# VHH binders against q9y6x5: the designs that were tried, part 135

Target 1, 379 residues: q9y6x5
Amino acid sequence: LPPKLLLVSFDGFRADYLKNYEFPHLQNFIKEGVLVEHVKNVFITKTFPNHYSIVTGLYEESHGIVANSMYDAVTKKHFSDSNDKDPFWWNEAVPIWVTNQLQENRSSAAAMWPGTDVPIHDTISSYFMNYNSSVSFEERLNNITMWLNNSNPPVTFATLYWEEPDASGHKYGPEDKENMSRVLKKIDDLIGDLVQRLKMLGLWENLNVIITSDHGMTQCSQDRLINLDSCIDHSYYTLIDLSPVAAILPKINRTEVYNKLKNCSPHMNVYLKEDIPNRFYYQHNDRIQPIILVADEGWTIVLNESSQKLGDHGYDNSLPSMHPFLAAHGPAFHKGYKHSTINIVDIYPMMCHILGLKPHPNNGTFGHTKCLLVDQWCI

## First folded at step 7 (VHH)

Design ab3 (framework vhh_8dlx_2)
Fold by ESMFold2-Fast, scan of step 7:
Structure ab3 (fold): chain B 379 residues (1-379), chain A 125 residues (1-125)
Amino acid sequence: as target 1 above (379 residues)
Amino acid sequence: EVQLVESGGGVVQPGRSLRLSCAASGFTFDDYAMHWVRQAPGKGLEWIGNIYHSGSTFYNPSLKSLVTISRDDSTNTLYLQMNSLRAEDTAIYYCARSKIYYKYGDWQTRYFDYWGKGTLVTVSS
């Protein structure tokens, strides 16, 4: 029987939440599995880019999903959360579910992981749910477990996406201990439900399960705003993405637009595309705009308005507040092993190894994750 | 039945402050962003601002220093506080709702599906 893997994402689960709140169900999961305390995500530390990096093993400049809002100057196409279904945006990489379906006549299943409801290289996940935030975790889990048990060819790779704690992190901010405690307890209960459902259906002992996230969250404030309208008039540029990384498309004269922005706030860095720091791996793609603004942690770029968010992400990927964690359990993984850090792009080649798939060229390093696996030497 | 009922309008002298209320009923109030919109005599609609469940607000830049929007989810009530009222603030003030939904990293709103009947504010000496 082929190995099986379920990849679960709780959007916006900052790594240090594990130290500041109690997670009895998640701790029981970890006790019999592995924990990676910090996952260094890719820049920009946003939902669409990092979810696609997890399943491709590529930096954003390589897989092409470079932000939650994008513009392509050649085709004049726009990408957003309300316009995310055009395969054009996703076709610069091959995600693991496509590889899974093409290499061994296996099926994939998806409950709302970004990209799974889009045909990529003419291949869509064998079973999938269109994105709908009103669908409960239980309904997503019911569909995933049904597909894992009742498919031919067999479902060997399944994904499950959940919006919390990101939605509440934005609403309340990560420093709101009362509201965050309530939200995180509910997530822990959902993890308990997940484990119980898998045990009841006879899946638990033979299924590899990864629980991870795409990014963290940092506290924002009405006292930490960068008003872009005080720097430059709207007539000089088209705004492609706003905060905390603004993507600026000049309408006339790139140098003039740059000069108006470069000294406007001590709390943001202004880069011409060619000057973006190499460590971001955020330069070599036509979807990255000619001028990029990067706000300092906790600062929000606005257009003469108040901040809508008390928490946000998208900031520098070196910041611990932007880092998620990874926990895993199953026959491929050691029991009771703790690891300090991996890169988010390392998850893809590890998953390919577990599933017996040949990875596409990627930016991950298998050696970084081998200590998690029972069939590997750690030294 | 969904209802939005504005109150607190009337005649007020220039330079004074006024607080408007909007009582909401017939729906789950905290599922919706709430908006204030005004229409001066013979003019088009002017958006004042909105408020999300979290209390996060967006304001019309022209009005931001003069108004404050707040909500009380325990009483299903939306408020608009206006300061330093001028003759040009004379308008019918409307309460409106838009459904909040979450999609991949942010809270989005749909356009207004229900409006109140409005309350008239007249700024005159």
Scores: ipSAE 0.176, ipTM 0.577, lowest interface PAE 2.9, mean pLDDT 90

Design ab4 (framework vhh_8dlx_2)
Fold by ESMFold2-Fast, scan of step 7:
Structure ab4 (fold): chain B 379 residues (1-379), chain A 125 residues (1-125)
Amino acid sequence: as target 1 above (379 residues)
Amino acid sequence: EVQLVESGGGVVQPGRSLRLSCAASGFTFDDYAMHWVRQAPGKGLEWIGNIYHSGSTFYNPSLKSLVTISRDDSTNTLYLQMNSLRAEDTAIYYCARSKIYYKYGDWQTKYFDYWGKGTLVTVSS
């Protein structure tokens, strides 16, 4: 029987929450598995870009999902909530579920992982759920486990997405210990439910399970606002994305727009596309706008408004507050091993190795994850 | 039954301020984004702004310096504060609701499913 892998994402699970709150169920999972304390995600540190990087092993400029809101200069198409199912946006890369279905006589299953309800290169996840926030974690888990046990060809790759703690992180901010404690305890209980369900169904011993996230969260404040309307009139540009990375499409000369923006606030950096720092790997794609503004950690870019967002993400990927963690358990993984840091793009080649798939060219380095795996040497 | 009832309209002199209220009943107010929309005589609908259950506000950029939207979830009431009123602000002002939900890193709102009957604001000496 081919190896099986379940990839679980808890959106916005900041790595240092593990040090500040108690997770008895996650701790038991880690005790018999592995923990990567920090995962260095890709820039921009947003949900769609990082979820697609996990399953493609590519930087955003290479896979084409460069933000949660996008404009493609060549085709003049807009990416928004109403058209996120257009394959055009997703076709610049091949996600692992497509590779899984095409290289082997295997099926994939998905409970709401971004992109799994889209036919990418004419291939859609064999089993999937359309996004619906009202669907419980238990219902998502029940569908995934049913598909893992009752599929032909067999489901060998399954994904499960859960929107917390991101939703509450935005609403309350990561420094709200009372509300965050409640949310994180509930997540730990869901991890306990996951493990118990897999044990009861006889899947636990033979299934590889990865629990990870796309990004972290940082505290924001009404005292840390950058009012873009005080910098430039909206008649000079079209706003493609706002905060904390603003994507600016000029309606007039690009240099004039840049000059109006470049000295407006000491708490944001203004870049012409070609001047974006190489370390971001955020330059070589038509969906990256001619000017981007990058706010400093905890600063919110607004259009003459009060921000009531108490938490946000999207900031510089070198910031520890933007980093998630990765925990894993199963026959492929060591027991009781802790690793300090990997890059989020390294997850894809590791998953391909576990599943026996040939990875598409990618930005990950398999060597970075070798110490996690029982069949590999670290040195 | 869902009800949205606007109040506070009337004749107001240029340069003065006015606060409109919208009383909501028949639904869980905290589950909905609340919107203000206006229609000036002979013109189309103009969206003023909205407020999410979190209290986060989003405004029409052309109107941000002139208006403030707030809500009181304990009394199920939506407010629109208008300052420095001009003749061009003469319009029927509508309260509307839309369902709030979370999707992939963003709090979203669906289409408007209920509107109030509107309250007329006339800016005139």
Scores: ipSAE 0.250, ipTM 0.603, lowest interface PAE 2.7, mean pLDDT 90

Design ab5 (framework vhh_8dlx_2)
Fold by ESMFold2-Fast, scan of step 7:
Structure ab5 (fold): chain B 379 residues (1-379), chain A 125 residues (1-125)
Amino acid sequence: as target 1 above (379 residues)
Amino acid sequence: EVQLVESGGGVVQPGRSLRLSCAASGFTFDDYAMHWVRQAPGKGLEWIGNIYHSGSTFYNPSLKSLVTISRDDSTNTLYLQMNSLRAEDTAIYYCARSKIYYSYGDWQERYFDYWGKGTLVTVSS
């Protein structure tokens, strides 16, 4: 009987929300499972890059989803949400659902995890939902649990994605205690619904469940804006991505564009591609532009405009505000164990181990997660 | 039906102050950011500033404290206070609403999904 794993993401669930709000359902889940208090995500701390890192175990420069908006210098293609279903963007890595389907002759199921509605290496998730933000958590959960119980070959890897608390984090900002309290309480109720549904269907005792997120959230303000138009004319460059990491494609000499930008704001770092800090692992890919601008935490880059965002992410991955958490429960996991920190790329080799899959070469370290697992010696 | 109706324009002498109003109807006013935009004769659109649902304001730096934007959510009204008016401030002034949508981890903003018909301000001696 093959092992089963359900991977759940609540987009933008900042790790320290667990310290500042009450989550009775999540705490019950953790009590009989494991908690990793901080997951150090990949740079840039955005949705598509980090969701793909979770399922590939690779840094963004290696898996090719380097931002939510991209330009490929070799093929001259543009990536946005309107063309995210082009396999070209996703083919630089092999996500775990593809490995699961091809290596073990098992099925995968997906409720809207980024990339699961795209054929990657000519393989699409066996069961999937096309992305539609209007589809309720309950409908996503109903489909996932139906597929986990009623599939041949059996569904052994399933994913479930939910847009909150990211959408509300952007709208209200993480410092809005009243609004964020309501949003996070609703998420905790959804976690309760998830556990109840799995128990009612007889899945709970034999299913491994991971609840995690791709990034955190930090407070933004109209008092912390960097107006790029005050420093450089639009005729000198093409803008590929704006905030908080701007991707600049020069139309003139790169050094001239760099010199116009380097003293633009004390709250923004300007890097030539080869000077991007090694710790970001954000350099060796044709989709990383010749110049990147990295705003300081809570600062927003704008083009003589304003943004309605009161919260944002994408900032330096060393910032605790950018870190999500990981909680897990199931036969593979210890009960009542707390761990301080893992890297987001470590999740992939751990999941491969649980499913009995041979991982593709990756940037994760299995040793970082072995203390979470009952079949491993934790020293 | 969403409607934005500007008022308070007219002929004003240089150096005077003027307050424009925008009456909003057909939507939940306090859920939206509101903007002021102007267009001088023979010129393009110039964004003046906005006020978010939270009450936070952001202004075009080129207008250097010449303007103040405020809102009264109890009356669904947006205001633009202009001080020390100059001939260069002669323009049609538009009230606009911004549209926001969330798509797949991407918070997207579309400025100016609804506009008023504008109100003309002429600064002349």
Scores: ipSAE 0.050, ipTM 0.392, lowest interface PAE 4.8, mean pLDDT 90

Design ab6 (framework vhh_8dlx_2)
Fold by ESMFold2-Fast, scan of step 7:
Structure ab6 (fold): chain B 379 residues (1-379), chain A 125 residues (1-125)
Amino acid sequence: as target 1 above (379 residues)
Amino acid sequence: EVQLVESGGGVVQPGRSLRLSCAASGFTFDDYAMHWVRQAPGKGLEWIGNIYHSGSTFYNPSLKSLVTISRDDSTNTLYLQMNSLRAEDTAIYYCARSKIYYKYGDWETSYFDYWGKGTLVTVSS
């Protein structure tokens, strides 16, 4: 039987939550598996970009999902909730489920991982669920486990997405210990349910399971707002994305717009596209706008109004508050091993190795994940 | 079904304080962010602030030092405390609700899906 892998994402699971709250079920999972304490994600530290980086091993400028709100200057298309299933946006990369189906004559299954309901390079996940936030974790898990046990060709790659703790992180902020404690306890209980279900169905011993996240969360405040309207009039630009990374499309001379913005606030950096720091790997794509504003951690860019968010993400990917973790268990992984840091783009070539797939060219380094794997030597 | 009823308006002297109330009924109060919005004579709507179920408050930066929003979920009541009232605070004050949706790391917001009738506050000497 070919190797099998289940990739689970708990959206917005900040790495340091593991040190500040109790996770008995997750700790039992890690005891017989591996933990990577910090995963350095890609910039910008948003859901769609980072979920696609996990499954492609590419920086955002290379895979083309550069934000949750986008404009493509060449085709003049806008990315929004109403067209997030347009293959145009996703076709600049080949995600692992497509590779799995095309290289190995195997099936893939998906419970709401971003992109899995889209035909990418004319290939859609063999089994998938359309996004619906009302569908319980249990229902998503029931579908995934059914497909893992009852498919021909066999499902060898499966994904499961859950929107917490991100939704509550935005609503309450990560410093709200009472509300975050309740949310994180519920997530730990869901991890317990996941392990129990896999054991009851006879899947646990032969299945590789990765539990990870796309980004962290930082505390925001009404005391930390940047009012863009105080610096520049709406007639000078089109706003493509607002906060905490504003994407500005000038309606007039780019230099004039830049000059109005560059001294607006001490709590944001203003970049012409060619001046965006190389370390972000956020420059070489038509969907990256001519001017980008990057707010400092915990600062929110607004248009003459207040923000509803008490927590947010999207900030500089060097910030520990933006980092998720990775835990894994299964026949491919060592037992009881802890590793400090990997890059989020390193997950893709590791998963390809576990599944026996040839990875597409990518920005990950397989050597960074070798210490996690039983068939590899660390030193 | 859904009802939002403001009360506590009236004529007040400059520099005084006033507390407005909004009684909510016909829906699960805890599922909604509650807002205060005002409209001065001959002007557009001005957002004052909101409060989540958690008690977290957000204010129009221009008004932050002058107002306090609170809620009592046991009585389904929203409050606006206003201090140091000025002539420019003369307006009709509305209570409004918004449902907050979550989708893939983005907040989808439906502002002002239901409003009260408003309560008039007149600040005059």
Scores: ipSAE 0.147, ipTM 0.509, lowest interface PAE 2.9, mean pLDDT 90

Design ab7 (framework vhh_8dlx_2)
Fold by ESMFold2-Fast, scan of step 7:
Structure ab7 (fold): chain B 379 residues (1-379), chain A 125 residues (1-125)
Amino acid sequence: as target 1 above (379 residues)
Amino acid sequence: EVQLVESGGGVVQPGRSLRLSCAASGFTFDDYAMHWVRQAPGKGLEWIGNIYRSGSTFYNPSLKSLVTISRDDSTNTLYLQMNSLRAEDTAIYYCARSKIYYKYGDWQTSYFDYWGKGTLVTVSS
């Protein structure tokens, strides 16, 4: 029987929440599985880019989803919520559900993971739900478990996306202990529901389950704003993305725009595309703009306006506040093993190994995750 | 049935303060950014400011020193506090809602979909 894998994302689940709040259901999951305490995500630390990195094993410059708002200089196309289903944006990589369906004639199922409602290289997830934030976790879980039990060809790879704690992290900020404790307790209850549902359906013993996230969250403030209008006039550039990483398309000479911005704020770094730090792996793609502004942690870039965000992400991927965790349980994984850190791009080759798939070329290193796996030498 | 009902308007003397209320019903108040808009006699609509469910406020720069917007989510009520009223502040004051929704990593705001009927504020001697 082919191995099966369910990949679950709780958007914006900062790794250190595990130390500051109680998670009895998640703790029980980890006790009989594995925990990676920190996952070093890719830059920029945003939802679309990191979700696509998890399922492709590629840096953003390689898979082409470089931000939640993008402009492609070659084709002159804009990425927005009205056209996020255009395959053009997703076709620079092959996500694992496409590989799963094409290599072994297996099915994939998806409850709202970014990209799963898009035909990528003419292949869409066999079963999927269109994004709708009003659909409950229970309904998403019911569809996924139904598809795992009742599909032909069999569903061997399934994904489940949930918006919390990211939505509340933005709204309240991660330092709001009262509101965040309420949200995180609800998430732990949903993890309990997930495990109970899988046990009742006879799936638990034979299914590999990964619970992870795309990024963390940091506290923002009205006292930490960078006003671009104080440094440069709107007539000099087109704004592609604003905060905390601003993507600037010059309407005049690039050097002139750079010179107006480079000393604008002590809390923001200004990069010409070729000067973006190599450690970000954020340079070699037409969707990365000629000038990139990177705000310091907790600072918000604005256009002569106040910010409504109390929490945000997108910041430097070396920041612990931007890091999620990874927990896993199932026949492929050791029981009671804790690991310190992996890179988010390492998840893809590990998942390919579990499913018996040949990975596409990727930026992950299988050796980084081998200690999590029972069929590997690291015991 | 969605309802927004403004109250607290009336005749007030120059230099005085006035607090307007907007009572919301028929929807989940916490899902919406709330706005104040006014229209003086013979003039167009002027946006005063808004408040998000986080309590964060944004004001028309021309009015920021004169007004404060607040909300009470336990009573589904929006407030506009006005100080140092002048004859030029004579207008019909409207509350309006715009939906806040979450999509893949951020909160987004829709345009105004419902308005109250307005409350008249007359500033005169």
Scores: ipSAE 0.206, ipTM 0.620, lowest interface PAE 3.1, mean pLDDT 90

Design ab8 (framework vhh_8dlx_2)
Fold by ESMFold2-Fast, scan of step 7:
Structure ab8 (fold): chain B 379 residues (1-379), chain A 125 residues (1-125)
Amino acid sequence: as target 1 above (379 residues)
Amino acid sequence: EVQLVESGGGVVQPGRSLRLSCAASGFTFDDYAMHWVRQAPGKGLEWIGNIYHRGSTFYNPSLKSLVTISRDDSTNTLYLQMNSLRAEDTAIYYCARSKIYYKYGDWQTSYFDYWGKGTLVTVSS
């Protein structure tokens, strides 16, 4: 029987939540599996970009999903939540579910992982759910487990996406211990439900399960705002994305726009595209705008208005507050092993190894994850 | 029974300010984004802006410097502050609601399902 893998994402699950809150169900999962304490994500630390990096092993400049809001200068297309199903945006990479279906005559299943409801290179996940935030975790889990047990060709790769704790992290901020405690307890209960369901269906002992996230969360404040309207008039540029990384498309000379922005705030760095730090791997794509603005941690870029967002992400990927974790259990993984840090792009080649797939060229390093795996030599 | 009731309209001189209110009842106010929309005589509907729960605002770029939208969730009231009023601002001003949904790291709104009856603002000397 072919190896099987379920990849679960809890959006916005900051790594240090594990140290500051109690997770009895997740702790039981980890005790018989592996934990990576920090996953260094890709820049920018946003949902669409990092979810696509997990399943492609590529930096954002390489896979083409460079933000949650994008403009392609060559084709003049705009990406937003109203047109995220256009395959154009996703076709610069080959995600693992496409590789799984094309290389091995196997099926893939998806409960709302970003991109799984889109035909990418003319291939859509064999089983999928159209994105709908109103669909419960239980309904997503029921569909995934049904497809894992009742498919031909067999489902060997399955994904499940859940919006929390990101939605509450934005609404309350990560420093709101009362509200975050309630939200995180509910997530731990959902992890307990997941494990129980897999055990009852006879899947638990033979299924590899990865629980991870795309980014963390940092506290924002009305005292930490950068008013872009105080620096430059809106007639000089088109705004493609605002905060905490602003994407600026000049309507006049690029140098003139840059000069109006470069000294606007001590809490924001302004980069011409060619001057973006190499360590971000955020430069070589037509969807990256001529000027980007990068706010310091906890600062929000606004247009002459207040922000009620109490938590946010998108910041520098070197910040620990932006890092998620990775926990895994199953026949491929050691039991009771803890690892300090991997890169988020390393998840893809590890998953390809577990499934017996040949990875597409990627930015991950298989050696970084080999100590997690029972069939690998850790030296 | 969902009700949205606008108030604060009337005759105002050019260059002056005016504050409109919308009293909401019959639903959980903080589950909805609230919108201001206006209709000038003989013209179509023009969206002014909206406000999400917790107060995040989005404005029509053509009107952004002239208006401020706010809400008081304790009294279920939506406000529109208008400054430097011009004759072209003469319109019926409507309050409308839309359901708030979360999608992939962002809060979104559905279409407008309930509207108030409107309040007339006349900017005239």
Scores: ipSAE 0.198, ipTM 0.575, lowest interface PAE 2.9, mean pLDDT 91

Design ab9 (framework vhh_8dlx_2)
Fold by ESMFold2-Fast, scan of step 7:
Structure ab9 (fold): chain B 379 residues (1-379), chain A 125 residues (1-125)
Amino acid sequence: as target 1 above (379 residues)
Amino acid sequence: EVQLVESGGGVVQPGRSLRLSCAASGFTFDDYAMHWVRQAPGKGLEWIGRIYHSGSTFYNPSLKSLVTISRDDSTNTLYLQMNSLRAEDTAIYYCARSKIYYKYGDWQTSYFDYWGKGTLVTVSS
C-alpha cells in the first residue's frame, strides 16, 4: 500500500516556545518520533509565502507568493485578499498535492492549508474545505480523518492548518506569558486529540505525521514605530505592502523615492530591488516591487497611526524568533532522534521521498533531512 | 445578550472637555475592535475612530475635534475623551463593535454588528 502523510501546521509556532512552556502531548509525540529544533524559513517570514514554500520546496521569488499583499507589474493585477482564488498567483509552482494526484493518480485532502482551495495547474485537492476561521480544529480533524480512512482512490497526502498560536501572538505578543501559556496549553491538548483520534481509527501505525509551522513571532511595541508619512509624501508612491516589509511602487523616478526613504529611520533598511541581499532569495520575480523596506526586529512600519499588533512576523529569516520547529512521527521516521536545523524548503523533497513522488526542481536539499528517515544512511 | 451602554452625555459649554463611556457586556470584549460614531441633528453618521485590544487607534482624518479613544479591558469599558468642544460637536454619540479576525496572520475587522442606543452631547449655552 502506498505510504500516507498528514502535514499539520500550527501558524506562528515559534521554536523557542518549546523551551519556555510545557507541552506534554507534543513531547510524547517527539519521544516516539523526531524533532528538528529550528526550521529556517524563507524571506519574507509571512504565512502565505512560507506555507507555499513548505509544499513546493521553493524560495518565494521562485514560487511567486512573495507576500500576503502583492502587485504584479507585468499583468497589473493586485493580490490583497488572503482568500484570492485566482490561479494566476499560485501557478508559478506545483505544490505536492498536485504532484501526488497527477504522478501517482492518488487522492489528496486539505483542511484549509493556504492554496488548497485554488485550482493550480487545473488541479485542486481531491477533498478540501473552503477557508473559514470559525470552523473548529475538531471539525477539520474529523474531515481529514474521514478522508484518510474512507476514500477511494486512497488519500495519501493530507494537510491540516490551524490559526493558533499566530492569532494570539499578534493580539497579546509572545512575551505575555499568561495569555500565551493558555493558548499553547490548548494547542498541546489539540495535538493530544489528534494522536488519540488517529489511534482510535487504526490510522496511527501506518500514517506519517509532520507537525510544523511557517514562522515564529516577535514582541512589538507602541514605542517601536516607523512613521512612513514622516519620510515621504503619499503622492510619490503606491504602497503595495506595509509591515514589517514595505513594498513601494514609485509614481515618480525610483532613485528620487529611494533618496527620500534611505536615511529616514535607523530602524529599517531600504533596498532598491537589485540591492536586496542575495541571502534573502527575494529579488527575481515581477511581484517584488522596485523598493523594499525591511524593519528591524520588533519595529512596525505605520502611516501616521499606532500599530494594532503586539506581536508580528515577516522579519529577517536569520532571526531565531522567526523560526518554527518540525516534529514528525510514523513508519518513515526514527524514534527519539533530535536534529538541530533544516531549511523550510528541505521539507518538500523529504515529503516527496516519503510518498514515492518525483519532486519538481526545488531549492531544498534531501541530504539535510536524511538523518530523520529510517530508510536512509545518515552519513 | 450583547449590550453596549453609552453614558456621560449632556449639555456642555464651548471650549470645555467631556469624557464619554461605553459599558460592554455579554461578550468577550478583547475580541472586538471598538468604535465611536456620531450623528449631528439632520445629518448622516460620522465615524470618529476605532481602538483594538492592543490600544492601537485610528481616527477619521477629516475630523477637526481634539479626540482620544481609550479602553479598559479589565472593566469592559470604552472611552471617548473630547477637548475644546465646539457647537458643531453637538450630536448623538454611539458606541459600536466589530469582530477582529486574524486571518493568515493579517489583522482584519468585520462590519459593525452591534451598536449602543447613543448618548446626546449638546454644546451650547
Scores: ipSAE 0.168, ipTM 0.531, lowest interface PAE 3.2, mean pLDDT 90

